# VH-VL binders against b7kms5, part 324

Target 1, 80 residues: b7kms5
Amino acid sequence: DTFETVRNTIRIESEVDESLRQLCHEERITKETWLEAAYLYLCEKPEELAQVIQLAQERLSQRKAIADYKRAKTMQERFL
Below, E stands for the ipSAE of ESMFold2; O stands for the ipSAE of OpenDDE; V2 stands for 0.75 times the mean of E and O plus 0.25 times the DockQ between their complexes.

## First folded at step 22 (VH-VL)

Design b_25 (framework fv_miptenalimab; at its last look DockQ between E and O 0.57; V2 from the best seeds 0.00; counts 0 for: pae O 3.4 > 2)
Fold by OpenDDE, look of step 22:
Structure b_25 (fold): chain C 80 residues (1-80), chain A 124 residues (1-124), chain B 107 residues (1-107)
Amino acid sequence: as target 1 above (80 residues)
Amino acid sequence: QVTLVESGGGVVQPGRSLRLSCAFSGFSLSTRGVAVGWIRQAPGKGLEWVALIYWDDDKRYNPALKSRFTISRDNSKNTLYLQMNSLRAEDTAVYFCAHRVYSFEKWTSWFDYWGQGTTVTVSS
Amino acid sequence: DIQMTQSPSFLSASVGDRVSITCKASQDIKSYLAWYQQKPGKAPKLLIYDASTLQSGVPDRFSGSGSGTDFTLTISSLQPEDFATYYCQQLNHWPLTFGQGTKLEIK
């Protein structure tokens, strides 16, 4: 196997990122390898994958809702 | 050709233990993506999922039964087991073992083959 | 847990009829739904997986449709051997759950 890597910018919610960073530190792994491992594991566990996807969709919806609220607020402030 | 045959059922008193077996052929539980599970059916009732074991020995349980039931396997014998402890009257049911197939293309799974079941009766 | 609710619980029909059984999930399960047929004293038999894919060997008079929370099993022309109990099952969330069943009886 080749271990060619691709650079990615991942934006994670601050509390989750801190918790994940602490976990990775304690387990002597990296966020990158943890994400790789988690994905590979889930690819073989469709029931868990489905649950993770559902959770991810919910979190995305929350992000969108927050973003929309911020935009609305900014718009209101702009016209005041 | 996939076949599953359950055994070990019988009549037991409450609080006792019982171990069910499921002998299978036509597939290997060492094959990536393969899983086998137990599903039970109380008399005149519907189907209830009990547990599942994967090719990598990972296990999943119905939370209501996890503390009393244990799923395990013996690959050398192509046999699935269900250890049932502290049996209760409500555990009375036909217990089926079923083969779960995983589609890597569709990222989904289903139970495609079922055994004929073994009957467990818990009564005083 | 995800609740699976089938309707109707009982259905009377005649040979040759077109019949439909519905299954509703309490949450979105995408297409991770299977349909089973069970006859008295027998093990369940897989009919449909992934909501709409016909299992090999199953007559094409059986069909499945739906996604998300609403699903339907259809028998286009009921045959004598089709009188049985039918179950839906979700394979999206732990614990795996089944509908309560639909008993299809001869009218």
Scores: ipSAE 0.042, ipTM 0.761, lowest interface PAE 3.4, mean pLDDT 91
Fold by ESMFold2, look of step 22:
Structure b_25 (fold): chain C 80 residues (1-80), chain A 124 residues (1-124), chain B 107 residues (1-107)
Amino acid sequence: as target 1 above (80 residues)
Amino acid sequence: QVTLVESGGGVVQPGRSLRLSCAFSGFSLSTRGVAVGWIRQAPGKGLEWVALIYWDDDKRYNPALKSRFTISRDNSKNTLYLQMNSLRAEDTAVYFCAHRVYSFEKWTSWFDYWGQGTTVTVSS
Amino acid sequence: DIQMTQSPSFLSASVGDRVSITCKASQDIKSYLAWYQQKPGKAPKLLIYDASTLQSGVPDRFSGSGSGTDFTLTISSLQPEDFATYYCQQLNHWPLTFGQGTKLEIK
């Protein structure tokens, strides 16, 4: 049998990460095994996976909007 | 060979209740990834999704029907049920049960096998 | 809710014709759309899933195309047994919804 993993870095909103870490600690699992299990489980329920994807798209748009606002505010503050 | 057979339809008065059954073979609702749904069709009208039940007993409903309809199962009999309460004239339809499959590679699902339906008529 | 709108509602054509039925979603549903055929007094039969993939046993004169909001079912050479009503269904949003149907008559 063979087993391979890929090592990656991801960024998670602080309050969400704190909650996820506590859950994983209480359940005695790792964030990576939780992520793998969640994805595989949702693939067996594509109708629910679609809802998760919609939420992910909303969160991505929110992060982009916040980043754009901060960039614009920093440029504005250079002149005061 | 996947088969689904609906039963329990009939003529009932408004306000009454009726329980539909779907007896199936060729699959088990305890098999991971399996789901079965109810879809209805009013006379001369199109298809309307009613409810879906997953292998782990997770359930989803059409919000317009959720207060009056309940999906359930009896795995020992390979049977699915639709409990229909407070029936109205607009509930008059042929009720189908359908086997739902999914694709891991395509991230979507569809209803591949359907029963022939059972007719519910709500009339005074 | 995602509204699925089919056009035309009624279509009359001759054996051998190429016919197309369109389905428009009120929001992006990616490719998560199925097509069904239903003959009078019978259960629906799956034709196509994931917008363009033919179900096993479906004749290759049927094809599906589109993504996002605009989808098309095409029958390249109409046969007498293709007289039926055709429905699209989206599987990307709760509640699951169907188009209102397209009734195909053979002249």
Scores: ipSAE 0.616, ipTM 0.876, lowest interface PAE 1.3, mean pLDDT 92
ESMFold2 (binder alone), look of step 22: mean pLDDT 91; pTM 0.930

Design b_26 (framework fv_miptenalimab; at its last look DockQ between E and O 0.89; V2 from the best seeds 0.69)
Fold by OpenDDE, look of step 22:
Structure b_26 (fold): chain C 80 residues (1-80), chain A 124 residues (1-124), chain B 107 residues (1-107)
Amino acid sequence: as target 1 above (80 residues)
Amino acid sequence: QVTLVESGGGVVQPGRSLRLSCAFSGFSLSTRGVGVSWIRQAPGKGLEWVALIYWDDDKRYNPALKSRFTISRDNSKNTLYLQMNSLRAEDTAVYFCAHRVYSFEKWTSWFDYWGQGTTVTVSS
Amino acid sequence: DIQMTQSPSFLSASVGDRVSITCKASQDIKSYLAWYQQKPGKAPKLLIYDASTLQSGVPDRFSGSGSGTDFTLTISSLQPEDFATYYCQQLNHWPLTFGQGTKLEIK
């Protein structure tokens, strides 16, 4: 591997990000290398990967629901 | 060439214990990504997954069997084991061990090679 | 647990016939499905993995299709050695589960 990196902007839920940041600090790693390692690990255990994907889909649905609620509320406030 | 050979089957009374062995060649359970599983088949019935052990000694069990069955390995002997305790009549089956592989590209795993199985009969 | 239901449980056909076996998952398992062939007194043999990928050494008369909850194993032209029991298996959730099997018999 050449270890060429690609810049990414990742937005993480605040409580999760804080916990992950603390973990990475204690373990002397970065969120980036943790993500890389976690993905590679799960690729080697696709039986686990499938379940993580399901969890990720659920979290995405929750984000969407919250976003929709906020949009609706904002619209109501604009017209009241 | 991957080969798996099960042994240790026999006739036992309910409540007894039995340990099965699976001797394998053509691969190492120390190799990253490798796994080996036990899968059983009751007489005239379908296949039931029992347990899986990964290269890193991580283990997964069928929840219905976890309290009584233990999967383990001896890498120096290239042998997989299944310790079965408190055996019941419904544990009567042919027990297979199977080689587990995965694909990075496909994000999936499968059992590409199976042994011929060893027969366990639990009866009074 | 994810239930895998095969259809039919029994199938009679003749050499040269085109046959299809269906496997239905109780939940979405994407493409995490494998097909196995088993003959009496023998170990199961892998035919298809990832729903549609043919295992090396398996004749190309075997093919798999489907995703999500509905899957199909097809044998384009039955050969004498193809009469056996076939199983589907999901790898999406613990515990891993198999279909109840489809016994393909000579008509």
Scores: ipSAE 0.704, ipTM 0.905, lowest interface PAE 0.6, mean pLDDT 95
Fold by ESMFold2, look of step 22:
Structure b_26 (fold): chain C 80 residues (1-80), chain A 124 residues (1-124), chain B 107 residues (1-107)
Amino acid sequence: as target 1 above (80 residues)
Amino acid sequence: QVTLVESGGGVVQPGRSLRLSCAFSGFSLSTRGVGVSWIRQAPGKGLEWVALIYWDDDKRYNPALKSRFTISRDNSKNTLYLQMNSLRAEDTAVYFCAHRVYSFEKWTSWFDYWGQGTTVTVSS
Amino acid sequence: DIQMTQSPSFLSASVGDRVSITCKASQDIKSYLAWYQQKPGKAPKLLIYDASTLQSGVPDRFSGSGSGTDFTLTISSLQPEDFATYYCQQLNHWPLTFGQGTKLEIK
């Protein structure tokens, strides 16, 4: 029985991706099945899902701050 | 259908321990997605969440109580327990157990059925 | 911890009145809020979950609304059996927390 799937592009921080690849390799699963399982599991514990969402929001904010810093630094380097 | 009955309350002195029981029927705590919680209510006061145990034995506690209170279960008896150590006057309350359910589609949970509670009085 | 603040703490009303009770969260809790009714000496009874979904067996004169931080429980036409204390509860942050309660009494 074949699942319908959608192909998407996801950017993951290098150290996190390396750790996730190692885990998936050791457990003989794929990154995508891990993501699917994690989401489905957390949906059964919405109170815990809320904690993961908060962490995800914090990481998103951190990514935006790093991007803003890099743009500001690039402008400084052009004028010096 | 779903029923919960608390027991084990009483009058105890500060510093003592007490174990509460919650006998339930109409559901199994082994069923995926199910949880049971302890909630307490001091006389004339509001409700305070104490602890929650999930079907897979994962547990969450109110941080203010975690060092003194332990939630556990015995699935063969359909019974939930609350072990309360180092009791204080502020622990005086009616203790309820409540059935926790969730919605996959709504990404939230709630307590749909409650027991009638058992009273704990901590007094010198 | 998320503080849940109910208003008013005490409400006096007559049979047939339309009343509203508000619940304010100290942080965004999305729609992850439940309302309970409690009569003296009894256990709480679930009325509404997910902010606005009515529990099975609860009369349709009860309704819930709101999202984010501001929530309202409305009783469209009070009946004698509705005089009780009402609690909101958030289920978005650990620890789970309840409002302090709103006691609804006959006039």
Scores: ipSAE 0.547, ipTM 0.870, lowest interface PAE 1.8, mean pLDDT 92
ESMFold2 (binder alone), look of step 22: mean pLDDT 91; pTM 0.933

Design b_27 (framework fv_miptenalimab; at its last fold request DockQ between E and O 0.90; V2 from the best seeds 0.68)
Fold by OpenDDE, fold request of step 23:
Structure b_27 (fold): chain C 80 residues (1-80), chain A 124 residues (1-124), chain B 107 residues (1-107)
Amino acid sequence: as target 1 above (80 residues)
Amino acid sequence: QVTLVESGGGVVQPGRSLRLSCAFSGFSLSTRGVAVGWIRQAPGKGLEWVALIYWDDDKRYNPALKSRFTISRDNSKNTLYLQMNSLRAEDTAVYFCAHRVYSFEKWTSFFDYWGQGTTVTVSS
Amino acid sequence: DIQMTQSPSFLSASVGDRVSITCKASQGIRNYLAWYQQKPGKAPKLLIYAASTLQSGVPDRFSGSGSGTDFTLTISSLQPEDFATYYCQQFNHWPLTFGQGTKLEIK
């Protein structure tokens, strides 16, 4: 086992981030170690992992929709 | 090697209760990532998933059976149980217990070892 | 619930034949599919998991393919001991569900 880490840029929705931050603070852990632990835990329950993947896909779709909306709005403003 | 042996089956009248046991060896249900489930097979029919219990005592049920069936374990005895209440004729089946494992590489699970089953007959 | 539909339900073949059994899911289940073999009066035996991964100890004449909703179990050259009932099962959604089974009989 190694504890080598890699740097990642992770952007989390603000309300989720705040909630997760609070949890991590109370439990004396980090968002990083929580993410690692959560993933590994779910890997041990692939049936549940499948559900989380579905939720993650939905959230990604929402992010894309918002991004598309913002881009469209920006474009409209440029031609007004 | 992994082995599972079901017991407790028999003939019972409708409305009665029955508890099945599954004694297993070659693994521990206290081991992280391990799960064990019940699957039943009515005479001449296919397989139907009943319930699953994880190493951390988390449980999942077939919604059609959840109200009457309870899965539990005794780690000290390496035994899985299925408490069946309010039995019906349609509960007549061979009941298998099966070892559930997961693949970290494939992110999926499967039942790799099955017991030979115990027969439950519900009849008046 | 996810319905798993196998085709055909019954199949007659001869020793040496190439045989394929299909399993269709009512919705996408990724590759979270397993294949089992069951002989009369016996427990099911795992053949394939993750749609295409051969379980240790299973002859390589067995193979699985597919993803999403369509899956296939293939026996490249049927052996006498292969006559049995085969089931597919999905692990993608609760409740776990099986196909209705395919009985492979000798012609």
Scores: ipSAE 0.708, ipTM 0.909, lowest interface PAE 0.6, mean pLDDT 95
Fold by ESMFold2, look of step 22:
Structure b_27 (fold): chain C 80 residues (1-80), chain A 124 residues (1-124), chain B 107 residues (1-107)
Amino acid sequence: as target 1 above (80 residues)
Amino acid sequence: QVTLVESGGGVVQPGRSLRLSCAFSGFSLSTRGVAVGWIRQAPGKGLEWVALIYWDDDKRYNPALKSRFTISRDNSKNTLYLQMNSLRAEDTAVYFCAHRVYSFEKWTSFFDYWGQGTTVTVSS
Amino acid sequence: DIQMTQSPSFLSASVGDRVSITCKASQGIRNYLAWYQQKPGKAPKLLIYAASTLQSGVPDRFSGSGSGTDFTLTISSLQPEDFATYYCQQFNHWPLTFGQGTKLEIK
């Protein structure tokens, strides 16, 4: 009750999630506290936040391209 | 009240070294979120960013200068330094120290507090 | 490196005029841009940050607009104290870079 929180659901790439889960386990922190800390840290270094945003945009584009490719490939595949 | 005062400029021969200092008050170099840096301006020319140092000692350099210039600080003296080695004629400029301010709400930064500059002249 | 190109390099105008200075980035920088004013022999003074946010204490005749690659600084009614050199600066990419400057002169 000392913090107001919001519940969220997100989808992340499985290998990234596995790596992040392992890091959080080894450091004895949670994903949500890591996310909060990372965001707050970057807000105080906007020059570095800009680099993270650029990477996020590149990853978003990559995820969209993969999704488009999978839809096109599924349309071409036949029952085997 | 925030103040920044540069010193250490002068006339030197090519190939020599100089160390610039910037003493500041009104905030601590070690305070979370603080960043300070150097910007230079050659006579009659525009502004060129030199280097930046963060409260956690993370450093960033203009790649053209990184091999010859080193930014550092002494938190106990609240003082920023620029060590300039292997000086060239093209390094002739007024050197400003500046405080990088950030906006949490706008996710941006800018240089709002500047010293008056110290002049470095490299000539033979 | 991101090249910041200002236009015009020199601008001659009269008191009371509306003037605009443009800044074009060689790649997208979102709205991560600041505008500075510099008078001879002085350090730059911040006017605008985040492309359009007016710094505290700056007269409201100054405004900024744009995003991505194209940005504009506008002075709605030029005053005698506004004759200076103006610089844009981006922080979206390392190294931080400034435009070459626009010198605003009295006509």
Scores: ipSAE 0.641, ipTM 0.871, lowest interface PAE 1.2, mean pLDDT 91
ESMFold2 (binder alone), look of step 22: mean pLDDT 94; pTM 0.959
OpenDDE, look of step 22: ipSAE 0.629; ipTM 0.891
ESMFold2, fold request of step 23: ipSAE 0.506, 0.478, 0.478; ipTM 0.857, 0.852, 0.841
ESMFold2 (binder alone), fold request of step 23: mean pLDDT 94, 94, 94; pTM 0.959, 0.960, 0.958
OpenDDE, fold request of step 23: ipSAE 0.687, 0.696; ipTM 0.904, 0.906

Design b_28 (framework fv_miptenalimab; at its last fold request DockQ between E and O 0.91; V2 from the best seeds 0.00; counts 0 for: pae E 2.2 > 2)
Fold by OpenDDE, look of step 22:
Structure b_28 (fold): chain C 80 residues (1-80), chain A 124 residues (1-124), chain B 107 residues (1-107)
Amino acid sequence: as target 1 above (80 residues)
Amino acid sequence: QVTLVESGGGVVQPGRSLRLSCAFSGFSLSTRGVGVSWIRQAPGKGLEWVALIYWDDDKRYNPALKSRFTISRDNSKNTLYLQMNSLRAEDTAVYFCAHRVYSFEKWTSFFDYWGQGTTVTVSS
Amino acid sequence: DIQMTQSPSFLSASVGDRVSITCKASQGIRNYLAWYQQKPGKAPKLLIYAASTLQSGVPDRFSGSGSGTDFTLTISSLQPEDFATYYCQQFNHWPLTFGQGTKLEIK
């Protein structure tokens, strides 16, 4: 393998990111290699991948809801 | 050329134990991505998933059966086992073992090969 | 648990007919669905996986469609050897669950 990489910009919830950072530090790995490994592992277990996907969709919905709320609040403040 | 052959079925009284075997060929349960599952079918009824074991010895169970059934393997013998304890009348069924694989392209699993099954009858 | 409901439970048809069997999931299962054929006294045989992918060796008169909660197995032109019981199965949630089956009988 050449291990050619591509640059990614990923935003992670602060509490999750901190926990993941701590784990990676203790295990002497990186968040990048963690993500790669986790994905490859889950690809081999689609039954589990399905669970992760569902969780990810829920989290995305939550992010959207929060974003919508913030936008609404900002708009409200602008017109007060 | 995958083949699975179940054995160990028979007639047992309620409360007894029974161990089923599934001898397989054409694949190895040591191969990454491979799994094998037990699935049962009561007489004249549909299919019920029992348990699954992955290549890495990770196991999944039907919650209704987890307390009484144990799935295991012997890679050196290419054999899958199902230990059934505290058997009940409702456990009467044909028990199939099935080869589990996944698709990289489709991100899904399926049971592509099945054995012919072994019959377990629990009766007084 | 995810309930898989097939419709109809029984279906009578003639050779040459186009037949469709429906499978409904109690909640979304994406494309994590397989279809199996079972004849009396025999082991189930995989027909379709990933909702619409035909298993190797299966005649192309079989096809699968659907995503989410509604799925369909279609036999474009029924052959004598196609009279059997058909099951759908989901892989999206533990425990894995099957539909109750659809028995396809000769009219």
Scores: ipSAE 0.743, ipTM 0.921, lowest interface PAE 0.6, mean pLDDT 95
Fold by ESMFold2, look of step 22:
Structure b_28 (fold): chain C 80 residues (1-80), chain A 124 residues (1-124), chain B 107 residues (1-107)
Amino acid sequence: as target 1 above (80 residues)
Amino acid sequence: QVTLVESGGGVVQPGRSLRLSCAFSGFSLSTRGVGVSWIRQAPGKGLEWVALIYWDDDKRYNPALKSRFTISRDNSKNTLYLQMNSLRAEDTAVYFCAHRVYSFEKWTSFFDYWGQGTTVTVSS
Amino acid sequence: DIQMTQSPSFLSASVGDRVSITCKASQGIRNYLAWYQQKPGKAPKLLIYAASTLQSGVPDRFSGSGSGTDFTLTISSLQPEDFATYYCQQFNHWPLTFGQGTKLEIK
């Protein structure tokens, strides 16, 4: 009978977050209901879910590479 | 019991048009997660996907056929249509319609029930 | 387009044999793969979805395995009614595509 929820934190690229926040505001929804709806809708069309997963994998790799580069640059500047 | 029955096939000359029908029962195309697809099989050849329509009227087409073929429906008659224009010899095939469903647990979809097909022959 | 390559294209076997049919995707398709059986003059019949999940009513001598690009359909003890053409199909990329088929013949 009851809709149980879990609280968590996520990090989103700032330009993506700004765009998503504006969309949610204009549509009078929240980020969490958008996330839930997007996931449930994609589960009903797995053919589309496959593309989202591929893009997510590409973004994950890009974010890791950028983070590693920035970490390495900071250490160089600290020890020069 | 999910059933699908195709009709409207026949012999036609190149350049002509033909409309196929798929009468279905045991499901509603308004049910979330449901779809129906057209798949064809040329004589002695394998299976080729043609088009799919989802419960929300979203449609997907084989790009090679999109300019000539249109999928549509009449929910009041539980019937799906495939309008085929500018027919060519290579469109000669048995045309099946198939029930499309999904699995939340497996994150996939599949064609679980198929009709017996209707034959289209494009010849001079 | 994702090409689905089945091997072998033709297989001759005896009742009671264990047979395997492979399906290779030209790019990763995760487990978005189904196997179908088609007898002459008949519509295809779903055997397996999600690469390894057996459809209800399909005999347990059929099994599927694999993920990514390489998939296998196995029949553990071939029965007379299993002589048919078998197709794999991917649901990971548009357009949806089928393998070219594997015809399984008696003896």
Scores: ipSAE 0.545, ipTM 0.863, lowest interface PAE 1.6, mean pLDDT 91
ESMFold2 (binder alone), look of step 22: mean pLDDT 94; pTM 0.961
ESMFold2, fold request of step 23: ipSAE 0.461, 0.459, 0.464; ipTM 0.852, 0.852, 0.846
ESMFold2 (binder alone), fold request of step 23: mean pLDDT 94, 94, 94; pTM 0.960, 0.960, 0.960
OpenDDE, fold request of step 23: ipSAE 0.696, 0.680, 0.694; ipTM 0.908, 0.905, 0.907

Design b_29 (framework fv_miptenalimab; at its last look DockQ between E and O 0.69; V2 from the best seeds 0.57)
Fold by OpenDDE, look of step 22:
Structure b_29 (fold): chain C 80 residues (1-80), chain A 124 residues (1-124), chain B 107 residues (1-107)
Amino acid sequence: as target 1 above (80 residues)
Amino acid sequence: QVTLVESGGGVVQPGRSLRLSCAFSGFSLSTRGVAVGWIRQAPGKGLEWVALIYWDDDKRYNPALKSRFTISRDNSKNTLYLQMNSLRAEDTAVYFCAHRVYSFDKWTSYFDYWGQGTTVTVSS
Amino acid sequence: DIQMTQSPSFLSASVGDRVSITCKASQGIRSYLAWYQQKPGKAPKLLIYAASTLQSGVPDRFSGSGSGTDFTLTISSLQPEDFATYYCQQLNTWPLTFGQGTKLEIK
């Protein structure tokens, strides 16, 4: 059985992306199939899913904080 | 129509072992997504989660108890087990088995059905 | 571990009263919270899951609210059969943890 795929653009933190690429290479899988598998696994274990979501929310908050800082800094530099 | 019935409780001396059983009906632990867990309650105290087992035999433990307690199942008998080793006085409690449900639309789980509990007393 | 703190630990009320029990998590748990009722010598009974979803068969005088760290169980009009101990539980992070309980007594 074949299935249709959807193209996605995903931005991953550089260190995480590098380690994930290495893992996928060693295990002869792709980041795409890893993501699919991980999601499917978590969808049936809500307690695990909850923890992953919690972690994801924390990481998102960190990204936002960094982005805000960078924007503020850039603005300051433009007016100095 | 889900029912759980614990058994195997009793009085034991410290350092001894005991195996609890939970016979359940109304569901199968072979069904994808199903999970069953143990929760205990010391006399006059609150609830403490002990362990959980998933349909695929994946297991989760309370870290404080992992080294001494083992959760397992027999699907052919629709029975859940809790092997307790090196029992201590603080293990004295009513032990409940409970059916864990996954709410797909809420993306969370909960324990919807509980057994009546079986009492374990650890004393010299 | 996530600590769940209920308030109050003891509550006295009369039939017909509106009562509220609070549960605070030591860290954010989204809406992954359940409420249970337990009567002496009996197993806990599920009342609310996902913080605010009423379990089937539970009277609608029970309701749950909150998200993140602060949650509330409310009984709109207390009935005689509602005098019991209530527990909150987080299902966000291992190990699963419960509040210490709130004993609801008749005044």
Scores: ipSAE 0.556, ipTM 0.879, lowest interface PAE 0.9, mean pLDDT 95
Fold by ESMFold2, look of step 22:
Structure b_29 (fold): chain C 80 residues (1-80), chain A 124 residues (1-124), chain B 107 residues (1-107)
Amino acid sequence: as target 1 above (80 residues)
Amino acid sequence: QVTLVESGGGVVQPGRSLRLSCAFSGFSLSTRGVAVGWIRQAPGKGLEWVALIYWDDDKRYNPALKSRFTISRDNSKNTLYLQMNSLRAEDTAVYFCAHRVYSFDKWTSYFDYWGQGTTVTVSS
Amino acid sequence: DIQMTQSPSFLSASVGDRVSITCKASQGIRSYLAWYQQKPGKAPKLLIYAASTLQSGVPDRFSGSGSGTDFTLTISSLQPEDFATYYCQQLNTWPLTFGQGTKLEIK
């Protein structure tokens, strides 16, 4: 009556997920309540949220660079 | 109605200490998302951020001042403090306290209400 | 530290003029920028937050634009009461920093 939720699929690095799962288990919380709390906390401190966004942008760029390298390698392999 | 009133300014010799107070009303620093800060303005100069304290007692300082200045609060008195030690001539300024809010949908913050300031003069 | 550079430092204009003041950040600050007006002997007053969102009670002749590193405050039709110094402030990165100010003189 008070909460409406949605189901989502996300992918995170295996070792990061294992660490987060361990933390959530030890603190007797769920991964989803941790995510909600972390986001709401950072929204209340936008100055800190900016640092999280910077890290997220860096991680995204790394994933894109790996994908671009793999595409280039595949094209080179095709003609070798 | 949010109000902030600073006090504790005055004339002081270099090397001495002062504690500024900011009495506020219309909000509680115990309320989630609330923060208050200190900003100063030297005579004829621009604005310089000094420190900020959040509802959960998390604190941030201008690194140039952190070794000498401490922000604190007493929520039972709705009062914010700035302890200033080892004062120098360059600390001469009007000191404002300011209420800080955040925008959930814009993901930023701003200082929406300011006190009128208290003047600190560091002079031999 | 992020340096905020305002331009111009001084500006003279007539009532009715369109006036623009710029603020440039030394690094990207997204849209995490506020504009303040300060009249002599008074505390600063918030005009705009989030680069472009007008604070309640501020006349709509004030507007803000920009993102990243380049930001502009515009007064569409200057009024006599707009004589003041204007400051930008970034709220993206510690320490929070202000521009050096733009003093607006009404001719």
Scores: ipSAE 0.512, ipTM 0.850, lowest interface PAE 1.8, mean pLDDT 91
ESMFold2 (binder alone), look of step 22: mean pLDDT 92; pTM 0.942

